# Designs tried in a protein design chat: VHH binders against Probable flap endonuclease 1 homolog. Part 3

Target 1, 350 residues: Probable flap endonuclease 1 homolog, of Danio rerio (Zebrafish) (Brachydanio rerio) (b0uxl7)
Amino acid sequence: MGITKLAHLIHFDAPASMRSKEIGDYSGKIIALDTSIVVNQFRSALPGHLKLSPLAGLFYRTLAFLEHDIKPVFVLDGKPPHQKRAVLEKRAQSTGWSSSQSPNTGSAFNQECLRLLHLMGVPCIKAPGEAEALCAHLAKIGTVNAVASEDMDTLAFGGTVLLRQLNAKRDSEITEYSLPKLLEALQLKYEEFVDLCILLGCDYCDKIGGLGPSRALKLIKEHHTIEGVMEHVNRKTHPIPLNWQYKDARKLFFETPKIDDPVLAWSEPDEEGLVQFLCKEKPLKEERVRGRMKKFREMLLKRRKQREVNMQMGQTRQSRLEDFFPATRKRRAESAAVKESSGRKQFKIK

## First folded at step 11 (VHH)

Design s3 (from r3 with G54S)
Fold by OpenDDE, look of step 11:
Structure s3 (fold): chain B 350 residues (1-350), chain A 118 residues (1-118)
Amino acid sequence: as target 1 above (350 residues)
Amino acid sequence: EVQLVESGGGLVQAGGSLRLFCAASGFTFSNYEMAWLRQAPGKRREWVALIYWSGDTDYADSVKDRFTISRDNAKNTVSLQMNSLKPEDTAIYFCARYEYEEGDWDYWGQGTQVTVSS
């Protein structure tokens, strides 16, 4: 769910921070993905009691990324912060996913995701805490080029580039958010932006009642901090939550995930391993998995051939450009030896 | 081109029975999970029944033990036997294909109207 009103605020107050993009624009880019978000996209479309495995969705989505020459880095959730517990419980109740999935079942599914992604030859990193925080961090330090997420919290965590609606659908319009451009457009420091995000509402604490996005932005611009805002808000019209945990939320956004330097490597998918896992251990039909893998390989070959052709054409164009710009032979300035004709004017002494 | 054509709808009295049919073409039918969806007037489309490629079946709670989904891979057909029909079952019924890549129903037909009179 993330910061619920942030997208709206950005659309109205900082449109310059947003760009419409296509999936092709991210060819060759390294993109971090929260695995839970990807998986949940496949879960949400169907009743939870169906045996339709979200792993299948993950499989197909990953191949689609690779077919577009995107280098995906999947991040798995670690231990959620205690501040998020209430939100997680509420979500579990609403999705009918009985929170009774024992902490063990979530872990088991994560292990299945890890196994799948390993078989697919794509890197997967386990976050110490929230996957979004780690994704954002990876983007911030330049390990990845962008974060693909539907959660606006990525920006609050300091992710420099956020991609929304990266669904590997050919016709899907991607919205790219730039945190630097956002901060510039809003005329806010990152610290002020985080406080704004908290005021808008985040998963980690309550919010001031009745405070809309426009007013929140104005107040942060004027008072720079939540503490400053609290001193100037009318408490009757804008009630401050009792025992408001905004400082803890702030701390979470500023916290840097502690991970070892990730080794990001991509390899060819293990088709036989995938068939074993998805078809023998899971209920996918083998013909579908193999058929999709065949298509994947064909797409890769096609792309390789196209690159070769483009390189050849580029070389031909470069050679033609070199042919068109004849190296202007530096005309050797013939040093005209000005023969000083020493005209000995014989001064006739009359 | 993927095509799904529903048939068998009609008017039936409460407590009556109806059998819907769907003819599929344009894809390898035996490789796909198929479903019946329905949409009542002014309501959102809802899932009713699913049959896996394996022949396993699932049902919405509202139709459980009353409806039976089946498939014939040789004929590329999926059927929905509806028994003990109720007025609340009144809807347009759609045959739909599930696509894992989309994570959703990617194709459905024009639907067939089922009306259950009290």
Scores: ipSAE 0.761, ipTM 0.913, lowest interface PAE 0.7, mean pLDDT 88
Fold by ESMFold2, look of step 12:
Structure s3 (fold): chain B 350 residues (1-350), chain A 118 residues (1-118)
Amino acid sequence: as target 1 above (350 residues)
Amino acid sequence: EVQLVESGGGLVQAGGSLRLFCAASGFTFSNYEMAWLRQAPGKRREWVALIYWSGDTDYADSVKDRFTISRDNAKNTVSLQMNSLKPEDTAIYFCARYEYEEGDWDYWGQGTQVTVSS
């Protein structure tokens, strides 16, 4: 799914729009994530009918992001647009199979993600439609700095910065894509780029047959619109789909999600609530969750101490702990801070 | 530091039984999900059975009702009881640890050969 071969096209025709990055480069950044993309990574290692793995994976991944001083904003899909359902149904008919649902998908699972992320103190927003569209919109209006997704259609939705492979694994190679640099390198307007993506292949309509990335790019640069391209292609070698719904697909990419700019806030994770949810109601081991929370608190303290050292040596960083959580969280720096800690930890920034 | 050592493989006639063991060290064994995977000649590695820290289990359809995974937290072992063995069960069997933070198996051993003759 996504835009067929767009990553290949960018690699060869617009490499200046790409950057290799490290997770530390995103310290202090607000990053919107399509929740389904994140949780799907955890489904691939276990059978799709296993219930806990994606939720536990989301918990651990979110802690890792917070440890790297990333301010995540998770976005959940709403109802898929009818254009996508029609294409998926046609593809299923042509292959003779229907898509099957797994145990850890659906509305009930989304409610569990919401509860988890609420307990973790991390914003979670339900999109009116596709999560990718809302993520892209949030980046476009400056509410977030980037979108983390494996799906290239983020760029077609107007997402100004796309990060691939942001997974917090050691040695994971992150690729940053810049839409403005991409448009400049290709010498295309955004509207022309959207039509190019449709020609390459998207989830919202069929495509012209036999049209590869290089030819599609050439045709858009020459003719500017799908309408112009259709007027100038050899229809025997490049058959046009019957009742081709490219205008509906274009409308979806241009559509501004019907949602007000959200007010985002991050708060300290509720460890006791997390233990209740993940360990008492779900089968995750309490010792493991509490051990991970201890590691998390120790990493945050290490970051604060390193920033104090950097200030002494003339360095200043935007992403301090107090900028990430409400100013009421205290840090362990003395035995008194430990004495104030109990099941519900609330610290004042000193 | 983390080590997983498989044992118990060998040659067995079709319809027979075999029990594999995996000795674990270097981590708090009782906190982790453990699994058996296998790799037949010329094939990709596939999972066989999973046991949760709680003792709950899941099995691949191809071995369901024939294989039983179990764990002994006092001995830091996971075992696989294989009954009604078929020639298609011939493979190298690996013990593996699941890590939720990686979303993948983060450690496995060298494996133990199981050969089921016709």
Scores: ipSAE 0.426, ipTM 0.746, lowest interface PAE 2.3, mean pLDDT 82

## First folded at step 12 (VHH)

Design t1 (from s3 with Y98W)
Fold by OpenDDE, look of step 12:
Structure t1 (fold): chain B 350 residues (1-350), chain A 118 residues (1-118)
Amino acid sequence: as target 1 above (350 residues)
Amino acid sequence: EVQLVESGGGLVQAGGSLRLFCAASGFTFSNYEMAWLRQAPGKRREWVALIYWSGDTDYADSVKDRFTISRDNAKNTVSLQMNSLKPEDTAIYFCARWEYEEGDWDYWGQGTQVTVSS
């Protein structure tokens, strides 16, 4: 889901916008996460009917981020845009999830996620609409350093940095995308890039039939807008959808989420609250939750000690560097007062 | 080291029964959800049955009411009683551990072959 074949296009036409990274590279960074993406990673591994709580996955994943000194900001979905209704219906049909999961079940789960994240001491923001759009916005304005998502539409929403495959696994390779570098490499304006994304295929409208990534890019470079492209495409080989809602999709990508200035604060997790919620109200084993919390605290302590040692070593290196800079003793230029003994030999001219 | 060792597979006629066993070691067995997975030739591995740490169970629709998963925490074992076997149940069966940290099955054994003849 997201922008169809955008990752492929970037790999071939804009590889300079991509970097391979490790989770350790994001130590100290603030990362926005679509909560649904994190939760869905756990759901994908399990048949949908299994009672394995996705909240457990969220709990463990969040601790893993914190252990890597990542400052996560979780964003929850609000009301989906009406443009996404068709995609949601198709998904519901394919997953056999009866659309009858009442909009209320999603809300209840979101409340549980909020409660969990609160107990974990990490900030959580409810988006007015698509969580991805808000994540992208937070990155765009510099409130967060990056967005972690598997959806490429983060870039279409204007997210400056997208991290794919951030799963807190030690050996996981993260792919970092830079929107500025992408635009530069493609030689597109952001507005042109959004139109390209729509042409490639997005969740908010249909796409022109038979139009591949390479051709789409070429057409946008030549004609700059979807309107321009529509004037120049062969309608027999590339049929334009009837009542194509590309303008509504475009508007959605350009829309700024309306939120109050978020106060982002991180605090120590409430272990007793977590045990109450995850073990008493949910079916997690208390021993596992407490064991994991213990491990978490030990890791934090280890990190703290390592920082202290590094600071001491840095101070010792700075002191040694200062010791290695011999104070250039200003050689007191002994002003040799050359006493010019002006021996006035009075040549007595006889 | 985490180890899972499956046993009990074999050849059985349609309508017959088998009981599979899994011996677990190298971790606190009672803290983990355990499952049986199976992989038929040319097919993807699929989930069959799950037993929670609490003893609760879940089953795939294809095996519901025919298969029973159980565990013995004192012996660190998981078992799968398979009744009313069908040719479609022919597969390699794997015992697997669920790990929330990974969000996946993190360990499974070599598997045991189950063949159901028509």
Scores: ipSAE 0.779, ipTM 0.918, lowest interface PAE 0.7, mean pLDDT 88
Fold by ESMFold2, look of step 18:
Structure t1 (fold): chain B 350 residues (1-350), chain A 118 residues (1-118)
Amino acid sequence: as target 1 above (350 residues)
Amino acid sequence: EVQLVESGGGLVQAGGSLRLFCAASGFTFSNYEMAWLRQAPGKRREWVALIYWSGDTDYADSVKDRFTISRDNAKNTVSLQMNSLKPEDTAIYFCARWEYEEGDWDYWGQGTQVTVSS
């Protein structure tokens, strides 16, 4: 999945481009998510003929994001480019496994994701091609603040901020990657970085044999392009693929997705519609769904009330500051903590 | 807290039968999908049988028609009837709970050894 060994290269050669973050750091942020990456997290624990739906996982994950005040924008893959289909088929032949389409992938499943996210009041956009490319584009033009994906391709598509492990799990640690800081740390132009990613291995073409990450980086820094690298490698120890389609791969990474301007709006989930879809049409237990929705509504109400208290406390602080004199009364800390959530205590000063 | 305790393992001849039990506590058992997984020597843990909250079941191809998973919501137990056992069924068998919000098996038992001799 994605650019092989890129995460390793960044960890050792550009650690300054990485930051460890907590989910609370993204409160109020708009985050584009590659839906297939989120869904695949729920596929990994069970074999493929099971009726357990990754759709249920998407439902619960989306509620968790909304509880953390994240504004998610989910992106679905469109038609995969022929370059990717050819490489995946060749790899499947060489490994001896065939990727049959399961009931939880493909166009029908994408329609179920669209219906789910619509019922949840969350934008879902079908990309014209790869979801990662559209997510990266949305970040580049400022429509979203970051892209959440496990796929390092996001950086190669020009995504300015990539978040890995944004999953709201209890023990999860989020890693934030900055493309500008990555390019600065590696001392590469974006175009050179794309060629490096192709040398490391991508889903859109084969790669030069026997070429490790450190050597690939050195060669790109010295020779700037794949063409320059090919002129300077020993082709006996680093065989070059026959009819190597690296130029087509490069074009895909540089291509700007053609899309309509989406309407991004978030609304309250439709609980009755969700119960109909997830519990009556799908096998999820209604008691669990309604219980989770109750928790969600209680958390949203608590957040709304805390924001009302904080706004009133801000205006109260200004009034008391303007009237500043030695304080004569104290507020009880427990009562103030309930209304202010560890907020400032204010004294009337006379 | 959540506890899953397996029992019923042992040594059995090929062609024989064995029944595993899992006692669950610390959660609303009837709301959850439950499964048996196994780990053979030198192999990764793999699922064997699944039972939905509704009582519906699914099986790995290798055990279909030989194993039967069942649940008793009144006793908070899940069991695995294993018939026509083969040496390749030798493994530690684990009871596990599926949690959709985590996207993973969030609780396991300690396992019970099943050894099938020829």
Scores: ipSAE 0.463, ipTM 0.766, lowest interface PAE 2.0, mean pLDDT 82

Design t2 (from s3 with G55D)
Fold by OpenDDE, look of step 12:
Structure t2 (fold): chain B 350 residues (1-350), chain A 118 residues (1-118)
Amino acid sequence: as target 1 above (350 residues)
Amino acid sequence: EVQLVESGGGLVQAGGSLRLFCAASGFTFSNYEMAWLRQAPGKRREWVALIYWSDDTDYADSVKDRFTISRDNAKNTVSLQMNSLKPEDTAIYFCARYEYEEGDWDYWGQGTQVTVSS
């Protein structure tokens, strides 16, 4: 999923746009997440017929974010664009998941995710279309600080900051991508970058055959647009797809998701509601859910105490710094009133 | 420390039976789903059987109706009864713990070798 070999291109041609980070670096940050990507991380490891609910994974992952003082904003997929239909069909065929999972099952699961996230006290937004597009938009306008996704198309959608491998593991290395730095390093405009992404391969249209990342970048730098590239490519060595829908793909990347101004609020999780949902309605063991919630509360308390100690230490350092900088008592310049004793020597002019 | 120790493997003829055992320690055993995995030479590790905390069970299609997974929470053990063994069942068998937070098997033992001769 995403833009084919974009990560490879960035690694070689724009390494300055990438940074290695730790989860602790995002304390206090608002991060948008595509809920489907998060959930799919838990689905991919096990056969789909197992009663191991991916909702449990979402529950644990969300708590882990909160424990790191990350403020997650979950985004749910809306209606997929018609341009993505071919890719979705291909995926359905390869995973043996009969396309017969009725559009209704996806909706039911999304509602369960929404309910879970609500009980957890974290904001959840339904996108009008692709969740990644909305995540990217939220980052672009500064509503969130970053997007956490494994899908590189976040950058193509204009997401200013992309975080890969944010899995809430203490030892996990996060790769942060900066779109502004990427554009600078590649010496491309955003529009040119989108066209590059389409040339590399995206989920919304076919790509020119045999066109590798290095060649694609070179061609975009020289010709600035896909139209320009098409005029200069050898059609024998680089066949152009019949009825190539690159313009529709381009339009999709430039389209701004229409949403109302989201009210982002975080609240304390509803433990009883979570037990009801995950343990009574779903097959999770109550002791496990309550145990995890207890651990969560303990971690929050520990963090609070640590902040208090740090504040007290900071105050003590400030007081010590004030004690070390003795107010230079302005030496009262004793205005030595030089009494000019005007000794009027009366020179008696004889 | 979480520990899983597999035992009960061996050489058996096709059509024979074996019972594998796993002893668990270092965690609240009754709170976890447990599984048996296997890895044949040159193949990827595959899931074989799963037992939930509720004692419900699931099986891979390849072993369905031949293998039975069970657990004893008082003894912190999980077992795999293997009947009607086939040469294709030859593998190292691993006892594994499922962790929801990881979305995967987070611990397994050294495994026990099962060899089924034709």
Scores: ipSAE 0.793, ipTM 0.927, lowest interface PAE 0.6, mean pLDDT 88
Fold by ESMFold2, look of step 18:
Structure t2 (fold): chain B 350 residues (1-350), chain A 118 residues (1-118)
Amino acid sequence: as target 1 above (350 residues)
Amino acid sequence: EVQLVESGGGLVQAGGSLRLFCAASGFTFSNYEMAWLRQAPGKRREWVALIYWSDDTDYADSVKDRFTISRDNAKNTVSLQMNSLKPEDTAIYFCARYEYEEGDWDYWGQGTQVTVSS
C-alpha cells in the first residue's frame, strides 16, 4: 500500500508509465523482492492461526520464479526507521498494549527465511533498514533490473522499475511501473515527486488535511516543493499538521542505504537439505517436496535443451522478430487475456 | 484430471446433524491438505475446517466443537460431520484442495446445499 492513492494517480495522470506484462517477459531478469511482502501474501491468504507454514509458500514461489528463468534476490527488513517506529508506537498507544503485532516477522522467522533461501541457492540480503529502500537502491544502481513489491514506496525511494503482482498466478496481471517514464509524464523532478508522495500520504509523517490527489499534483506542479505548497494553500480548508515532520520523511526517501554493492550468485537447490528443513522440521510431506523438485529439474533440463536447439539453429530469429514487431507482443497479451477471462469461474477444477 | 464431488447435503432442523462427503480423484490424495468451505446467501465464501495430510485438523471458531472433519486415504474421501446445527450454518458447502504454490484453494467441488430450519 505505501503511498496513499499513488497507484490511482499514476493510472489517470501518467498511464504511459505503466505497462501490462506477463511473467515470461522477465525471463533472464534479476528481480529484487521484499521477502516480508512475499511471505505475508501467504499469511494473508491463509487463516493466520493454522499450522500452514508461509515458508512452504516461499519455497514454491521461488521455484516458480526460477522455472520462469527469473533470478530472484530476496531482501529482508532490518531495523525500522525511527519515523516509522514513532507512528507504530502512536498506534500501539491508542490500542493499549497491543500484542497483535508480531514484529516485522521476528528475528527467528528471518533466520528461517535465510536458511530456506540458502538451501534453494538464491541470494538473500539483510537490509540495514527497510527492505523497500534497499530494493529501490539496487535497481537504481543497476544491480537488479526491477523490484517486485506491492508497496508503491519503492518509486518514492527511487526504484527505477516496480513490478506489482509478480506471483505466477494464472489470472494475475503484472503491472510494471517505470519511474523515469513517470517523472517525464508528470513533468516532475524526482525531488518534486517525493514531495508529491508525501502530500498524498506516506508512513513517515502526517499529511495536509483535505488535499486530494489531483489537487496535490496541481500544487506541486505550480509550487515545486511542500514549502511552496504550504505558502499557497488556504489553511482553514487544508489544515497543516503541527510540528509536521515532512522534512524527516523527505530525508528518508533520499537517503542511500549504507551497504556494499553485493555480488550475486545463483546455485542449484540442495534437495536433501530442503527435505530435512521443510519435511522433518516443518509439516510438509516429503513425497510432495521430492516430486516438486523432480518437476523443477525436468523443467530446467527442458530449458537447457531448448537453448541448445536455438544455438544449433543459429541466432534466435523468432525472438528477434518478436522484439522488432509490436504485433507479436499483442498476440502474447491476447493469449494471456483469453486465459484470464475464459471459463474458469471455479477456475482450479479441470 | 483433479475432480472433487460433494454429497450428503439436505434439509435438517436446528439442533440436528448431517454428514457431508467429498470424493476425490485425479491426484495423490494422501499428500494434500483438504478443506470444507461454505458460502451463505449474500456472503463471501468462508473456510470451515481443514485436515492436513498428517490427519491433524483445524476449525473455524464458529464451528469448533460442533463439526468434525475426517479423511479416508484408502477411499480418497473427506467427510464433515456437522452436529448441533444452527440456522446460521445454512450454506452451500464446498470441498477444496489446498495448493501451497497458489497460496490458496486450487480445486473445488460443485458444492452441496445444507439448509437448517428453525
Scores: ipSAE 0.372, ipTM 0.721, lowest interface PAE 2.7, mean pLDDT 82
Fold by ESMFold2, look of step 12:
Structure t2 (fold): chain B 350 residues (1-350), chain A 118 residues (1-118)
Amino acid sequence: as target 1 above (350 residues)
Amino acid sequence: EVQLVESGGGLVQAGGSLRLFCAASGFTFSNYEMAWLRQAPGKRREWVALIYWSDDTDYADSVKDRFTISRDNAKNTVSLQMNSLKPEDTAIYFCARYEYEEGDWDYWGQGTQVTVSS
């Protein structure tokens, strides 16, 4: 989604940049998520109490990520750029393909997501603009290891690793995209890749008419820039949009979001606060929320025991969820004899 | 193991009544939202009535004031009283459980056929 046919182009022209993965491959990783992508998976047209489904879904999905030893960072959209609103309004008027805007993204719902994630002890950041742009930036500067999104424009924003289908379902097939491997496979500079994405079609401007993915890639490889491509296409076959705002789109993809690099910390969920919010203020059943929290704690204990077994079998210790609780549960990497960690009775000089 | 078993379907004349039953097992029934859904030939499966853990209810516009959903937490059953039946109510009716973790119905049975003759 985002960049027209980019996933298709990568599949055929740069398959080496893609890998199939399992959720367990991301144990110990910090992953930025566009919150709207997550809550849209729980979108409901059902009435009454079931309108809570996106918020409840975010709660349950976040627990599942934490159970898999993922350190999630949720990002909320700020004000969309003017360029995107114009293109999306035109597309919505004339499209036959599902491109619905995110439901439940109003100010009130965003405040509920912020409150929920705060109670869960998980970072939630409101982007100054597009959530995807901030997610990509955080990956680019190394603050997060990957971006989980269905939106391919993450790669155009310079996101170094994009994960699609990270939804914690057992049958989910996660596809990992590597931007460095993609650029290498296509033999493109990042700047050329951004121009390719604009030629393919993006949310921020119109595109050259009649230009398919194979031809767009060929033209960028030959001419390097949109300007060069425009000088070398037959304008009858490939009409150029009037007053084409491709430079504004390019600027948007290159722009560094104006936000300080955040300090990220994960803490234990506040079960009593969650019950107050979800069960007393909202109509979730308290026994189900508490039962799910109990399951969460049991799963963390099971993971701790498995890591103790793996360490005794000579396997590499995976990142532990205990590292998400820095004030209470932080573990020093070089100490195996700490009472709160594996190897309490082990001697480290063996 | 979650199990939902529908019963009570059959052939009924237009204007008549029918009561469907769903027996639930394998989970803590009283904690869950339950629903009746239906699927007519050539149509998508649609919800018709919802009952929440709190006994609150909701109905699709097409069945409001004609159908009544109820539950019995002691017997682990949900029921659908269907009055003033119309030929367009002809469908296979499914009992379903809603799961917030899935954001969807996660279990339903094989369904029970309701046929309303003119």
Scores: ipSAE 0.641, ipTM 0.864, lowest interface PAE 1.2, mean pLDDT 84
Fold by OpenDDE, look of step 18:
Structure t2 (fold): chain B 350 residues (1-350), chain A 118 residues (1-118)
Amino acid sequence: as target 1 above (350 residues)
Amino acid sequence: EVQLVESGGGLVQAGGSLRLFCAASGFTFSNYEMAWLRQAPGKRREWVALIYWSDDTDYADSVKDRFTISRDNAKNTVSLQMNSLKPEDTAIYFCARYEYEEGDWDYWGQGTQVTVSS
């Protein structure tokens, strides 16, 4: 999913844009997550027809993030763009998930995710369109520090930092991608990079046949745009799709999601609410949920104590407890009243 | 330490029956979903049957109506009754625990060999 072979291209042509990291490196960081990606990670191990609720996975994963002092921001998918319909249908067919899950079922599940995340005290935002686009946007504007996703299209959407393999496992190696470093390493402008991503293959349109990553990069460097590339490719060896919707795809990548300024707030989980939802309304074992919550609280206490000790030892790592539940201060847009100091230099003509 | 020990495998003729057993220890058995997995020679491990803590069950399409998974929480055991066995059912069968935090099977035993002759 996402941009075809982009990870491969980056590995070979822009390795400086990649860093190996550990989950501990993201302590205190705000990370945007596509909820669907997180949920799908739990679906992949089991056939989709199993009664195992992906909500359980979301519950456990969220607590794991919080235990690592990560501040998760979950983003839910809105209405997918019509350009992605074909890809979604194909995926539904391949996964045996009958696309017949009525648009209503997806919406119902999203509502359940929202409820769960609310009870967990973590912010959740509904995207107007694709969650990845909004995640990327939030990173771009600095509302979040990074996007956790397996989809490389986050970079195409302009996400400044992409984290792959963030699964809250202690031993998991996270790959961090930097879009600025990537653009520098490739010597591309962002617009050129988006066109490169489209040439590589994206979810929104077809691609030129036979055009590999290395050649695509070369062509974009030489011709700067898909239009320029089309003028110089041999159409016999690299057939251009009929009615190629590359312009629409480009537009989607450049489109800024329209959202209200999100108020990101984290709070203590509502255990009783979680038990009611996950155990009474859903089929999770109450003892497990409560046991996990207990463990969570113990971990938080342990961390707090450690911070107190560190503070006493003069190690100013100011991880304030407030950092666990930072009240998102409304960045008052300081309206820079540009005081036009109209310095009327009255030239006294003596 | 979590332990799962499978037993009951053997050689059986096509159309025959076997009952597999798994003894679990080292965790609160009644709190976990348990499953049977199998791995045939040269094939990937596949899910066969799942039993929830609530005693609900799910089955792979390939074994549906032929296999029955059950559990005894008092004994910390899970069983797989296999009826109408086919040569295609030949595999090593594993008892596995599902862990939501992992989103996967986190523990399984050494397995028990089931061989169905034509």
Scores: ipSAE 0.782, ipTM 0.924, lowest interface PAE 0.7, mean pLDDT 88

